VH-VL binders against Protein mesh. Designs and how they scored, part 15

Target 1, 209 residues: Protein mesh, of Bombyx mori (Silk moth) (h9jiq1r811to1019)
Amino acid sequence: GVAGIFGDPHIVTFDDLQYTFNGKGEYVLVRVDHSQLKLDVQGRFEQVPRNIHGAVNATHLTSVVAASNNSQTIEVRLRPQHAQWRYRLDVFANGKRVYFDRTALRVQYFPGVTVYQPMYVLNQSEIVVMFSSGAGLEVVENRGFMTARVYLPWTFMNQTRGLFGNWSLDVNDDFTRPDGTLASVDLNNFQSAHRDFAQHWQLTDREQR
Key: E = the ipSAE of ESMFold2; O = the ipSAE of OpenDDE; V2 = 0.75 times the mean of E and O plus 0.25 times the DockQ between their complexes.

## First folded at step 6 (VH-VL)

Design c9 (from a9 with light chain P95Y; framework fv_tafolecimab; at its last look DockQ between E and O 0.56; V2 from the best seeds 0.00; counts 0 for: pae E 9.5 > 2)
Fold by ESMFold2, look of step 7:
Structure c9 (fold): chain C 209 residues (1-209), chain A 122 residues (1-122), chain B 106 residues (1-106)
Amino acid sequence: as target 1 above (209 residues)
Amino acid sequence: QLQLQESGPGLVKPSETLSLTCTVSGGSISSGDYYWSWIRQPPGKGLEWIGSIYYSGETYYNPSLKSRVTISVDTSKNQFSLKLSSVTAADTAVYYCARDSYYGSYEYFDYWGQGTLVTVSS
Amino acid sequence: EIVLTQSPATLSLSPGERATLSCRASQSVDSYLAWYQQKPGQAPRLLIYDASNRATGIPARFSGSGSGTDFTLTISSLEPEDFAVYYCQQYDNWYTFGGGTKVEIK
């Protein structure tokens, strides 16, 4: 299964439910905490900068942090727009910045995780993270904005929680809060997804990195 | 040990094209581990980055100079070159080639040539 | 463009004294800042990268600090070889250099 964040945060869950989320801060995208499987993927969302057409009332994904089982923690961070002239994304392994644009460094191995830049990418605009658990993360920069996809094998089915839903094959329970209660999200109310669901997955007391 | 050496004419007429070559020895441009840069310094003044090139031919130019600059690489000769068109007296400077360590463990210029003075005079 | 303003323009000191050189950016450059030493007739030599990390072979008397817009190069006890011009360089948005600080013998 695949779930992802695109554009102004447009989320597609593992059950193919689509919704827009406009919160700021750090949120649980997907979490698995089972006896034999652990996964934690978190996203950071920031206010979209003012552009030529005036103020923009939206947020966008600026960082993804992921770990699975006993792997090293991988962070992929969007560089500020003015700093994207050479590298589009920064990558950190257990807090240490690493680069993938050198031929010998295009594929790097860390405890529990392999990270690579696709063959013809020279500006770190695409980074692929592959955990030994089978979980995968793809992060892509496009025109200054970050897109992320989480790929999970069937062994994670029915075990996920967070903004990407629970992968139950039923879209009606994807808005499940951390306490197990179902949120009633009105997709015609732009603030309902955040107010009624996503804020409960926010990591306001947790600092990433 | 890695060495960079600039070569080319020391005098260029206004409106002509300044052309310099940097020869790299003790290392390989084609290894893909570094970018290669041109930087200039007008006499008695500070430094200005001109542009950088990767062995594959991908270039990055200072926006203020982009319309006049061409940087090229010849991996078979282990050389990279600068052409700056339509020069004026303001282009008089010491020109350095440098290895750009923004790739890998460093994000700055770690090896420099000795520099060559290019004078633009009418 | 990002303008780097170095101060003072000239710093007159004796061997053994502590030198403190300032570099201020017109907007934040995070920690993407390097320091170089240049002696007459020579190319610049890298001293500090990422604001605070010494380059290979640079003595411990050189240290860098700061982030955002305000950065400092400190030479804890000047040696005769340290009298030179020092430049800061940012690499957050393209590459720009400061105007330099000349450290000269008093």
Scores: ipSAE 0.006, ipTM 0.530, lowest interface PAE 9.5, mean pLDDT 85
Fold by ESMFold2-Fast, scan of step 6:
Structure c9 (fold): chain C 209 residues (1-209), chain A 122 residues (1-122), chain B 106 residues (1-106)
Amino acid sequence: as target 1 above (209 residues)
Amino acid sequence: QLQLQESGPGLVKPSETLSLTCTVSGGSISSGDYYWSWIRQPPGKGLEWIGSIYYSGETYYNPSLKSRVTISVDTSKNQFSLKLSSVTAADTAVYYCARDSYYGSYEYFDYWGQGTLVTVSS
Amino acid sequence: EIVLTQSPATLSLSPGERATLSCRASQSVDSYLAWYQQKPGQAPRLLIYDASNRATGIPARFSGSGSGTDFTLTISSLEPEDFAVYYCQQYDNWYTFGGGTKVEIK
C-alpha cells in the first residue's frame, strides 16, 4: 500500500481517504510497530512564504525523517533555491549530509537502508529511500514544493498509525488519534482536520528524530 | 591532483569589459559532478561570490552583478571564463576561480585558484 | 540575504594558546556553514564544511561546532602557520561570507 503528501498539501491515506492539512511543526506521518517491521516517518511543515502564494496563509512539507528496523535515520530536506536547474533536496544519514555523484552511481548504502538519487529532470528533484525491512519512501520536489510517498508491504495492513491512517481498508476510521479515539472531521474544512485529528499527531521535542 | 589557474589582463580601463579565464587541470569540467565559480576580493576586504557555471553552460549569477556578468565554459579546453562589463574602480579586486563542492545545490568551495589581481584604472 | 557576523574582528594570541572564533547568522542556516583560512597573498583554504566536518588534509587541532545561527571555529593550540584571517560562509541560501576574523601574534 501507498500513502502520501502532495505539496499543497493534500494527504492520501493507505485507505485512499483524501484530506487537506495545514498544520505547522513536526508530525507523525506513519508509525508501524510490528514484530516484522518497525517504521517511523515524520514530516516537518512550515509556512509557505507569502511571496509564493501572495497573502494566502498555508503550510508545506519541508522535511521528511524516516527510520526502520536497525536502520540509520534518513532525513530528506527541502532547500528553497532560486535557480530552477539545481537540485533542491538534501539528504542526511544520522545527521550527516550525504552527497551523490557519478562515482557512486547516485546510490548510497547505509546500515538497514539504501538511498538513491534518480537522474535529474528539469525542475524536479527526487530521492528514493529503500529500507531493508521492505518499507520505501519516495520524496519529490517540483517548483519548490515537496511531495512524499510511503510504500509498505500489504502484510502490514491494519498496523499503521499517524496522519496516513490505520490502513484498515475502511476510510471511516482513518481519523484515529494516538489515544485510539475517533475524530469527527468535516472534510470541507481543513481546520477541522487539523484541530480534531492532525494536531494530536504533532511531535513533542523529545519525540523528534 | 586538481589545480585551477586564473589568467587574463591585470589592468582594465573604466567602462571596458574585464575578461578572465580559469584553466582546470587534474580533473574534468565535463564530469558533471561540480559547478565552477568566480569569487572576488577587493583589497583589504572580504569575499564576494560572482557566479557559477555547469559544464552544460547553465549559469547562476549574483543578483547585484547579473546585468554585467557573463560566465562561459569551454569543455574541450577544460576552461571557464568570466566577463564583467562596464567596470569601475569598485571592481578592482583579486579574482579567484573555485570549484563548488557539489553539483546538486549551493555549496562550499573545496578548490581555489591562486587568484589574479585586476586593477581598474585609466 | 543572509548576513554573517564574525567576532571578534581581531584575536591577538600567542603560539600554543587556544583560539575560539564566532560566526553568527542573521537567520538559521541549519548546518550549511563552512570555514576558510586565508594567509596573506594566498587563496582561501577550506577548513571545515557542514559546520563540523574537517576537510581533507586539515589538522585535528581545527574543529567546528554549532548549528542554526551560532557557529564556532576552534583551534586547540595555535601553531605559527595558523596566524591568518578566517572566514565563515553559508550555503543555505546562495553564498555569503562573513567579514573575517584576523588571528594575529600578541
Scores: ipSAE 0.478, ipTM 0.794, lowest interface PAE 2.8, mean pLDDT 87
Fold by OpenDDE, look of step 7:
Structure c9 (fold): chain C 209 residues (1-209), chain A 122 residues (1-122), chain B 106 residues (1-106)
Amino acid sequence: as target 1 above (209 residues)
Amino acid sequence: QLQLQESGPGLVKPSETLSLTCTVSGGSISSGDYYWSWIRQPPGKGLEWIGSIYYSGETYYNPSLKSRVTISVDTSKNQFSLKLSSVTAADTAVYYCARDSYYGSYEYFDYWGQGTLVTVSS
Amino acid sequence: EIVLTQSPATLSLSPGERATLSCRASQSVDSYLAWYQQKPGQAPRLLIYDASNRATGIPARFSGSGSGTDFTLTISSLEPEDFAVYYCQQYDNWYTFGGGTKVEIK
């Protein structure tokens, strides 16, 4: 299954439910607590910077942090616009900055996770993270925006929680809160999505990686 | 052991083109793992990055010098060169060639040549 | 252009003393900051990269810290060979160097 976050921003759940999210801060994108399939992917959302047209009343994804089981924690961060002359994304493994701009470093192996920059990319605008569990994370920078996709094997079905929903082939349970209750969300009201569902997945300082 | 050595005329007349070559030994420019840079230092002054080149010919130039700078690479000779046009007295400096870091980034310089003084004078 | 300002311009100390050198950026450079040592008649030598990582072969007495706009190079106990000029360099937006700090014998 595949879930993703795009643009300013739009979320597509594992069950292909689409909704708009405009929250600021750090949120759980997908969490799996299964003993054999532990996965935690978090996203950071910030205000879109001012441009030549003035202030922009929107948020965008600026960072993704992912860990699985005993793997190293991988963070992919959007570089500020003024600092994108060579690299568009920063990558951290257990807090240490790593680069993928040399042939020998395009693919790097860390405990429990492999991270690589595709061969057709030269400026770290695309990073792929593959966990030993089979879970995958793809981060892409395009036109100043960060996109993140999470790829999961079928073994993760009915195990996922977070903004990307419960992957169960039933969109009606996608808005499951951390306490297991179902939120009633008006898909035509982005305020409802945030108030009734997304804010409950916002990370506290203690939960941030 | 990697070594870099600058070569070229030490004296250039105003309005002419400064031309230097960096010869790399103990390692290959075409290895695909490094960028190669020119940096200069006026007498008694600080350092200024001029530009960098990849073995493929990909270049980065200091915006303040871009209009006057050309960096090229000759993989067959294991060399890369600097041309700086329309020189003035302000271009008098020790010119260094350097290799970008081997520590996973091309953004800082881990190996340097000894530098060569180029004086712009009539 | 990102301007790096180093302070003090000159630092007079004795062997065995602690040296603290400052580098300030005109805007945030995150941790994209390196430190170099340069002795008279020699090329610069890389000391620190990514603000706090020591380059290979660099003694433990050298350490770097900071992020954003404020960075510090610390020499815990000066050795005679440590008296030189030190430069910071940012690589967040192109490449620029600070004006240097001269560490001289008191």
Scores: ipSAE 0.188, ipTM 0.724, lowest interface PAE 3.0, mean pLDDT 91
ESMFold2 (binder alone), look of step 7: mean pLDDT 91; pTM 0.933

Design d10 (from a10 with light chain P95L; framework fv_tafolecimab)
Fold by ESMFold2-Fast, scan of step 6:
Structure d10 (fold): chain C 209 residues (1-209), chain A 121 residues (1-121), chain B 106 residues (1-106)
Amino acid sequence: as target 1 above (209 residues)
Amino acid sequence: QLQLQESGPGLVKPSETLSLTCTVSGGSISSGDYYWSWIRQPPGKGLEWIGSIYYSGETYYNPSLKSRVTISVDTSKNQFSLKLSSVTAADTAVYYCARDSFYSGYAFDIWGQGTLVTVSS
Amino acid sequence: EIVLTQSPATLSLSPGERATLSCRASQSVDSYLAWYQQKPGQAPRLLIYDASNRATGIPARFSGSGSGTDFTLTISSLEPEDFAVYYCQQYDNWLTFGGGTKVEIK
């Protein structure tokens, strides 16, 4: 299965529920605690910068940080706007910047995780993260907007938590808070989605990777 | 193998438009992995990037030159061209065309031999 | 714009000696920095990209190091063909070149 966060931003859960998200700060996108798979994927959301055409009150994904069983922590980060004239994603492994040998296969191997940089497409940057545990992460930037998708084997259905839902094949229980309670969310009201569900998955500075 | 060759007038009068063409041989300009660029060097001085183009026609110009620069590409002729308007003596330089590549960190891995353009009356 | 300052402007050395060339950026360019060699009457030749990666065909005596604002090009043992002008170039925010360092024979 696949879940992700897109554009404006909106989230599509493992159960295919779609909802709008405009939180600011660091959030748990997906967490798995299973005997064969441990996964923590966190996203950072920042205010969209004001431009010459006026102010914007939206947020966007600017970083995704992921770690799994015995792996290094991989961060894929949107470059600052002034530096985005061609390439727009930076990669870090345990806080150290990753460089790809552009004269060879663009793959870097780390304990518990492999990072791959696909071929360049005009105005699009892409990084694929493959964990030895079986989890996958795909990050794509297009026109300054970062998209992230998490891929999990079907054997881990009903083992996920976080903004990407619990993967029960029933969209009605995707708004499960960290304490296990179900939020009553009005999908036509962003304030309800954030207040009653999403803010409960926000991390403090001490909890961030 | 792959070669770049500049061509165009070596003398341009002040206030006129400098026009140069770069011909790519031994490979195709219609590739998603490469940008095609113009760099200049005044006699005895350092290098200055002018601008770059992708085979789709998308351009990136040095902000200090943007108002005077136009770069275009002709994929059928395997060529790309530079027009620099309203030239002055300060535009006298050797003009290079070059390729930059994802495979070389977007650094300029292949260069033409350069062509001297003198701006004088 | 990002300004790159190369030092020294001129370096006078003999064949066999080690050359160390500096490039400093006015603000961080991360590792988006390249080094070029230029001989009189010739186009520049790419030596190093992404601060430390040698371009295809470049001898092992050339090495690059650094990140952020401070970068170094090292030639471990100068050969006669290495006496040239060397330029650094950043591609983090647009493209700018340093003023060059001339390595000349003593």
Scores: ipSAE 0.095, ipTM 0.602, lowest interface PAE 4.0, mean pLDDT 85

Design f1 (from O2 with heavy chain S52E; framework fv_tafolecimab; at its last look DockQ between E and O 0.75; V2 from the best seeds 0.00; counts 0 for: pae E 5.9 > 2)
Fold by ESMFold2-Fast, scan of step 6:
Structure f1 (fold): chain C 209 residues (1-209), chain A 121 residues (1-121), chain B 106 residues (1-106)
Amino acid sequence: as target 1 above (209 residues)
Amino acid sequence: QLQLQESGPGLVKPSETLSLTCTVSGGSISSGDYYWSWIRQPPGKGLEWIGEIYYSGETYYNPSLKSRVTISVDTSKNQFSLKLSSVTAADTAVYYCARDSYYRGYSFDYWGQGTLVTVSS
Amino acid sequence: EIVLTQSPATLSLSPGERATLSCRASQSVDSYLAWYQQKPGQAPRLLIYDASNRATGIPARFSGSGSGTDFTLTISSLEPEDFAVYYCQQYDNWPTFGGGTKVEIK
């Protein structure tokens, strides 16, 4: 299955539930904790300034950090550049920057994870992360918008938790908080999704990777 | 190996246009991995970035110089050029061309030897 | 624009001594900082990029550290060819350079 964060931002869960996200700070996107399968994917959201276009207190994705069992921790970060049409994604492995501009193959191998930088596409930056566990992460940036998708083999079904839902094939339980309780979310009120569900998946400084 | 070489007049009169060309050899300017920049250094002073160009013709300029600067590229000759209009004595400097990575940003890994341009009547 | 302040303006040292050069940014540049060496009559040479990574061919005696607003270039033991002017440069925004630190023979 696939779950992701898109532009405005909105989230699409593994059960295909869509909701508006307006959180600020670091959040658990998906977590799997099992003896054979461990995955932790976290996202950082920062405020977009209010502008003449009428944008109200909006946030955007600026970083994704992921680790699986026995793997290096990979961070994909939106790079702040003054030029609109430059490559805008930086990659870090265990906190150390990964480089692709001096290799003929745009692939880097690390314990438990492989990172690919696909061929250059004008005005678009892309990084693909593949874990030995079978989990995948795709990050795309276009004109300052960062989009992220997490791809999981079916063996992770009903083992996920976080903003991307529990992948139970039942949308009614996708708003499960860390303590196991179900949030009552009014999808016609975007503040409800954040207040009643998403903010409970926000990480403290100690919990960030 | 990759080499960058500046060329153009060493003396320009006030109010005229300064024109320089950078010739790239040992590598292709048509690579999507690199931007090509102009950087200057007035005598006894530090470095100032002027602007950059991509092989597609996309340009980015230092805001303080934008009204006077034009950078162009000629991929068939493997060259890029700088024009700086309405020069004054303050534009007297050694002018360098340099390469930077699309992916790493403005870390200039190859430089030309530099050419001194004096603005004087 | 982001202003970079290098200190000291001049370091007078002998071969074999450790040199420590400072670069401070007017606002955070994260790790988007490079260091260059310039000898008289020559173009600058890239030493360090992304605050701490040595460029190709640069000797191990050169090291960079820091993040945010405070950065340091260290030369662990000066060789005769290391006496030169050193510039820091940020690329968090359009690139700007520091005023330089001259490392000269005592």
Scores: ipSAE 0.016, ipTM 0.573, lowest interface PAE 7.5, mean pLDDT 84
Fold by ESMFold2, look of step 7:
Structure f1 (fold): chain C 209 residues (1-209), chain A 121 residues (1-121), chain B 106 residues (1-106)
Amino acid sequence: as target 1 above (209 residues)
Amino acid sequence: QLQLQESGPGLVKPSETLSLTCTVSGGSISSGDYYWSWIRQPPGKGLEWIGEIYYSGETYYNPSLKSRVTISVDTSKNQFSLKLSSVTAADTAVYYCARDSYYRGYSFDYWGQGTLVTVSS
Amino acid sequence: EIVLTQSPATLSLSPGERATLSCRASQSVDSYLAWYQQKPGQAPRLLIYDASNRATGIPARFSGSGSGTDFTLTISSLEPEDFAVYYCQQYDNWPTFGGGTKVEIK
């Protein structure tokens, strides 16, 4: 299965439910916490910069942090437009910045995880993260915005929680809060998705990474 | 051992194009292990990065100079070049070519000797 | 643009003395900071990369420290050949250089 986040937080769950929300901060995208299968993928959302006509009332994905089982933690962070030069995305392995812009470094191995840049990319605008658990993360920068996709093998079915839903093959239970209750979300109202569902998956500083 | 050497005219008239070439010896641009940079220093002043190029032809430029600068590479000659258009007296400087280090980017471990370019009528 | 401010502009010392040179960045550059030495009529020479790592062939009397916005180059005991201009340079973004610190004989 696949779930993703695009643009001005447009989300597609593992059950193909589509929604948007307009929250800032850090959120659980997908979490699995079983005795022998763990996954934690978190996203950071920031306010879109002002344009010449005033403030823009939207947020966008700027960072994804992921770990699975006993892997190192991988963060992929969007460089802000004023800091974009040779590198479009920054990549961190357990907090240490790593680079993929040279031929010998395009594929790098870390405990429990392999990270690579596709061979046709020179500016770190696409990064692929492959965990030994079978979970995968693809992060792409295009024209200043970040897109992320999480790919999971069927062994994760019915075990996921977070903004990407529970992968039950039924969209009706994807708005499940951390306490197990179902949210009533108005899909035509960005504030409803945040207020009634997404904010409950928001992290505190203690819960990051 | 690795050496870089700048070459080109030392005198350029205002509004014309400054053109320089850096010849690399004792190493290979086409190995894909480094970026290749131009850096300048006006007489008695500090250093200013102009831009750089990868062997594949991909370039990155100082935003304040981007509209006037072109950097190119010729891997068959093991050379890379700088063109700076519409020059003024403010472009008078010693011009260096340099190798951007294999790791961490923008750590310039080998430099050419430098060549003075004067913009004057 | 990340602006690097070096201080002092001139440091007058005698051989054998300890030199301490400062570089302050206008925003955090993490540890992506290099130091160079330049003598009159010569190209710069790389001394330190990643804030604290000595480049190949650089004597042990040169050391770098700091992270974020505040960085220091230390020359533990000045030799006659160490009287020169020193520049810092950041590479968290497109490269910028400090204005330099001239270390001169008192």
Scores: ipSAE 0.066, ipTM 0.625, lowest interface PAE 5.9, mean pLDDT 86
Fold by OpenDDE, look of step 7:
Structure f1 (fold): chain C 209 residues (1-209), chain A 121 residues (1-121), chain B 106 residues (1-106)
Amino acid sequence: as target 1 above (209 residues)
Amino acid sequence: QLQLQESGPGLVKPSETLSLTCTVSGGSISSGDYYWSWIRQPPGKGLEWIGEIYYSGETYYNPSLKSRVTISVDTSKNQFSLKLSSVTAADTAVYYCARDSYYRGYSFDYWGQGTLVTVSS
Amino acid sequence: EIVLTQSPATLSLSPGERATLSCRASQSVDSYLAWYQQKPGQAPRLLIYDASNRATGIPARFSGSGSGTDFTLTISSLEPEDFAVYYCQQYDNWPTFGGGTKVEIK
């Protein structure tokens, strides 16, 4: 299954439910806490920078942090526009910045995870993270926006929680809160999505990786 | 032992194009481990990075010079070149070619001896 | 661009003395900072990279420290051959150099 976050921003759950998210801060995109399966993908959302037209009342994804089982933690961060002379994304492995702009470094192996820049990308605008668990993360910078997709094997079905929903082939349970309760969300009201559902997945300082 | 050597005319007239070549010996430009840079230093002044090139032809330029700079690579000759158009007296400097290596934290670990280019009528 | 400010502009010391050179960045460059030594008529020589790593062949008397915006190059005991101009350079963004510090003999 695949889930993703796009634009400013729109979320597509593993069950293909679409809703608008406009929160600021750090949130759980997908979490799996099964005894034999661990996955934690978090996203950071910030206000969209000012443009030639002035202030923009929207948020965008600026960072994704992911870990699976006992893997190293991989963070992919959107670089500021003024700092995109060579790289559009920064990549961190266990807090250490790593680069993928040399032939020998295009694919790098860390404990429990492989990270690479696709061969057709030269400016580190696309990063793929492959965990030994089979979970995958794709991060792309496109026209100033950061997008993230999470790819999961079938083994993760009915195990996922977070903004990307419970992958169960039933959209009715996608808005499951951390306490296991179902939120009643008005899909035509982005404030409802945040108030009734998304804010409950916001990370506190102690929960951040 | 890796060596870099700059070559080209030491005198260029205003509004013309400065053209330099860096010849690399003791190592191959076609290595995926390095970028190849041009850096200049006006007399008695500091250093300014001009731009760099990868063996694939991928280039990055200093934004302040981007409109006037072209860097190219010739892997068959183990050379890379600099062209700076519309030169003025402000472009008078010692021009260095250098190697940029991740193994040295993307710093410049090998330099040419530099060549003085004077812009004068 | 990221501006690197080096201080002092000139440092007058005697052989055997400790030299402390400062490099301040206009914004954080993490640890992506290098130090170079340049003698008259010569190209710069890489001394330190990643803020604190000595390049190959660099004597132990040279050391670098700092992160973010404030960096220091230290020469524990100046040798006669150490009197030169020293530049810092960041590579978190497109490379920029400081204005240099001239270490001259008192």
Scores: ipSAE 0.600, ipTM 0.845, lowest interface PAE 0.9, mean pLDDT 93
ESMFold2 (binder alone), look of step 7: mean pLDDT 94; pTM 0.955

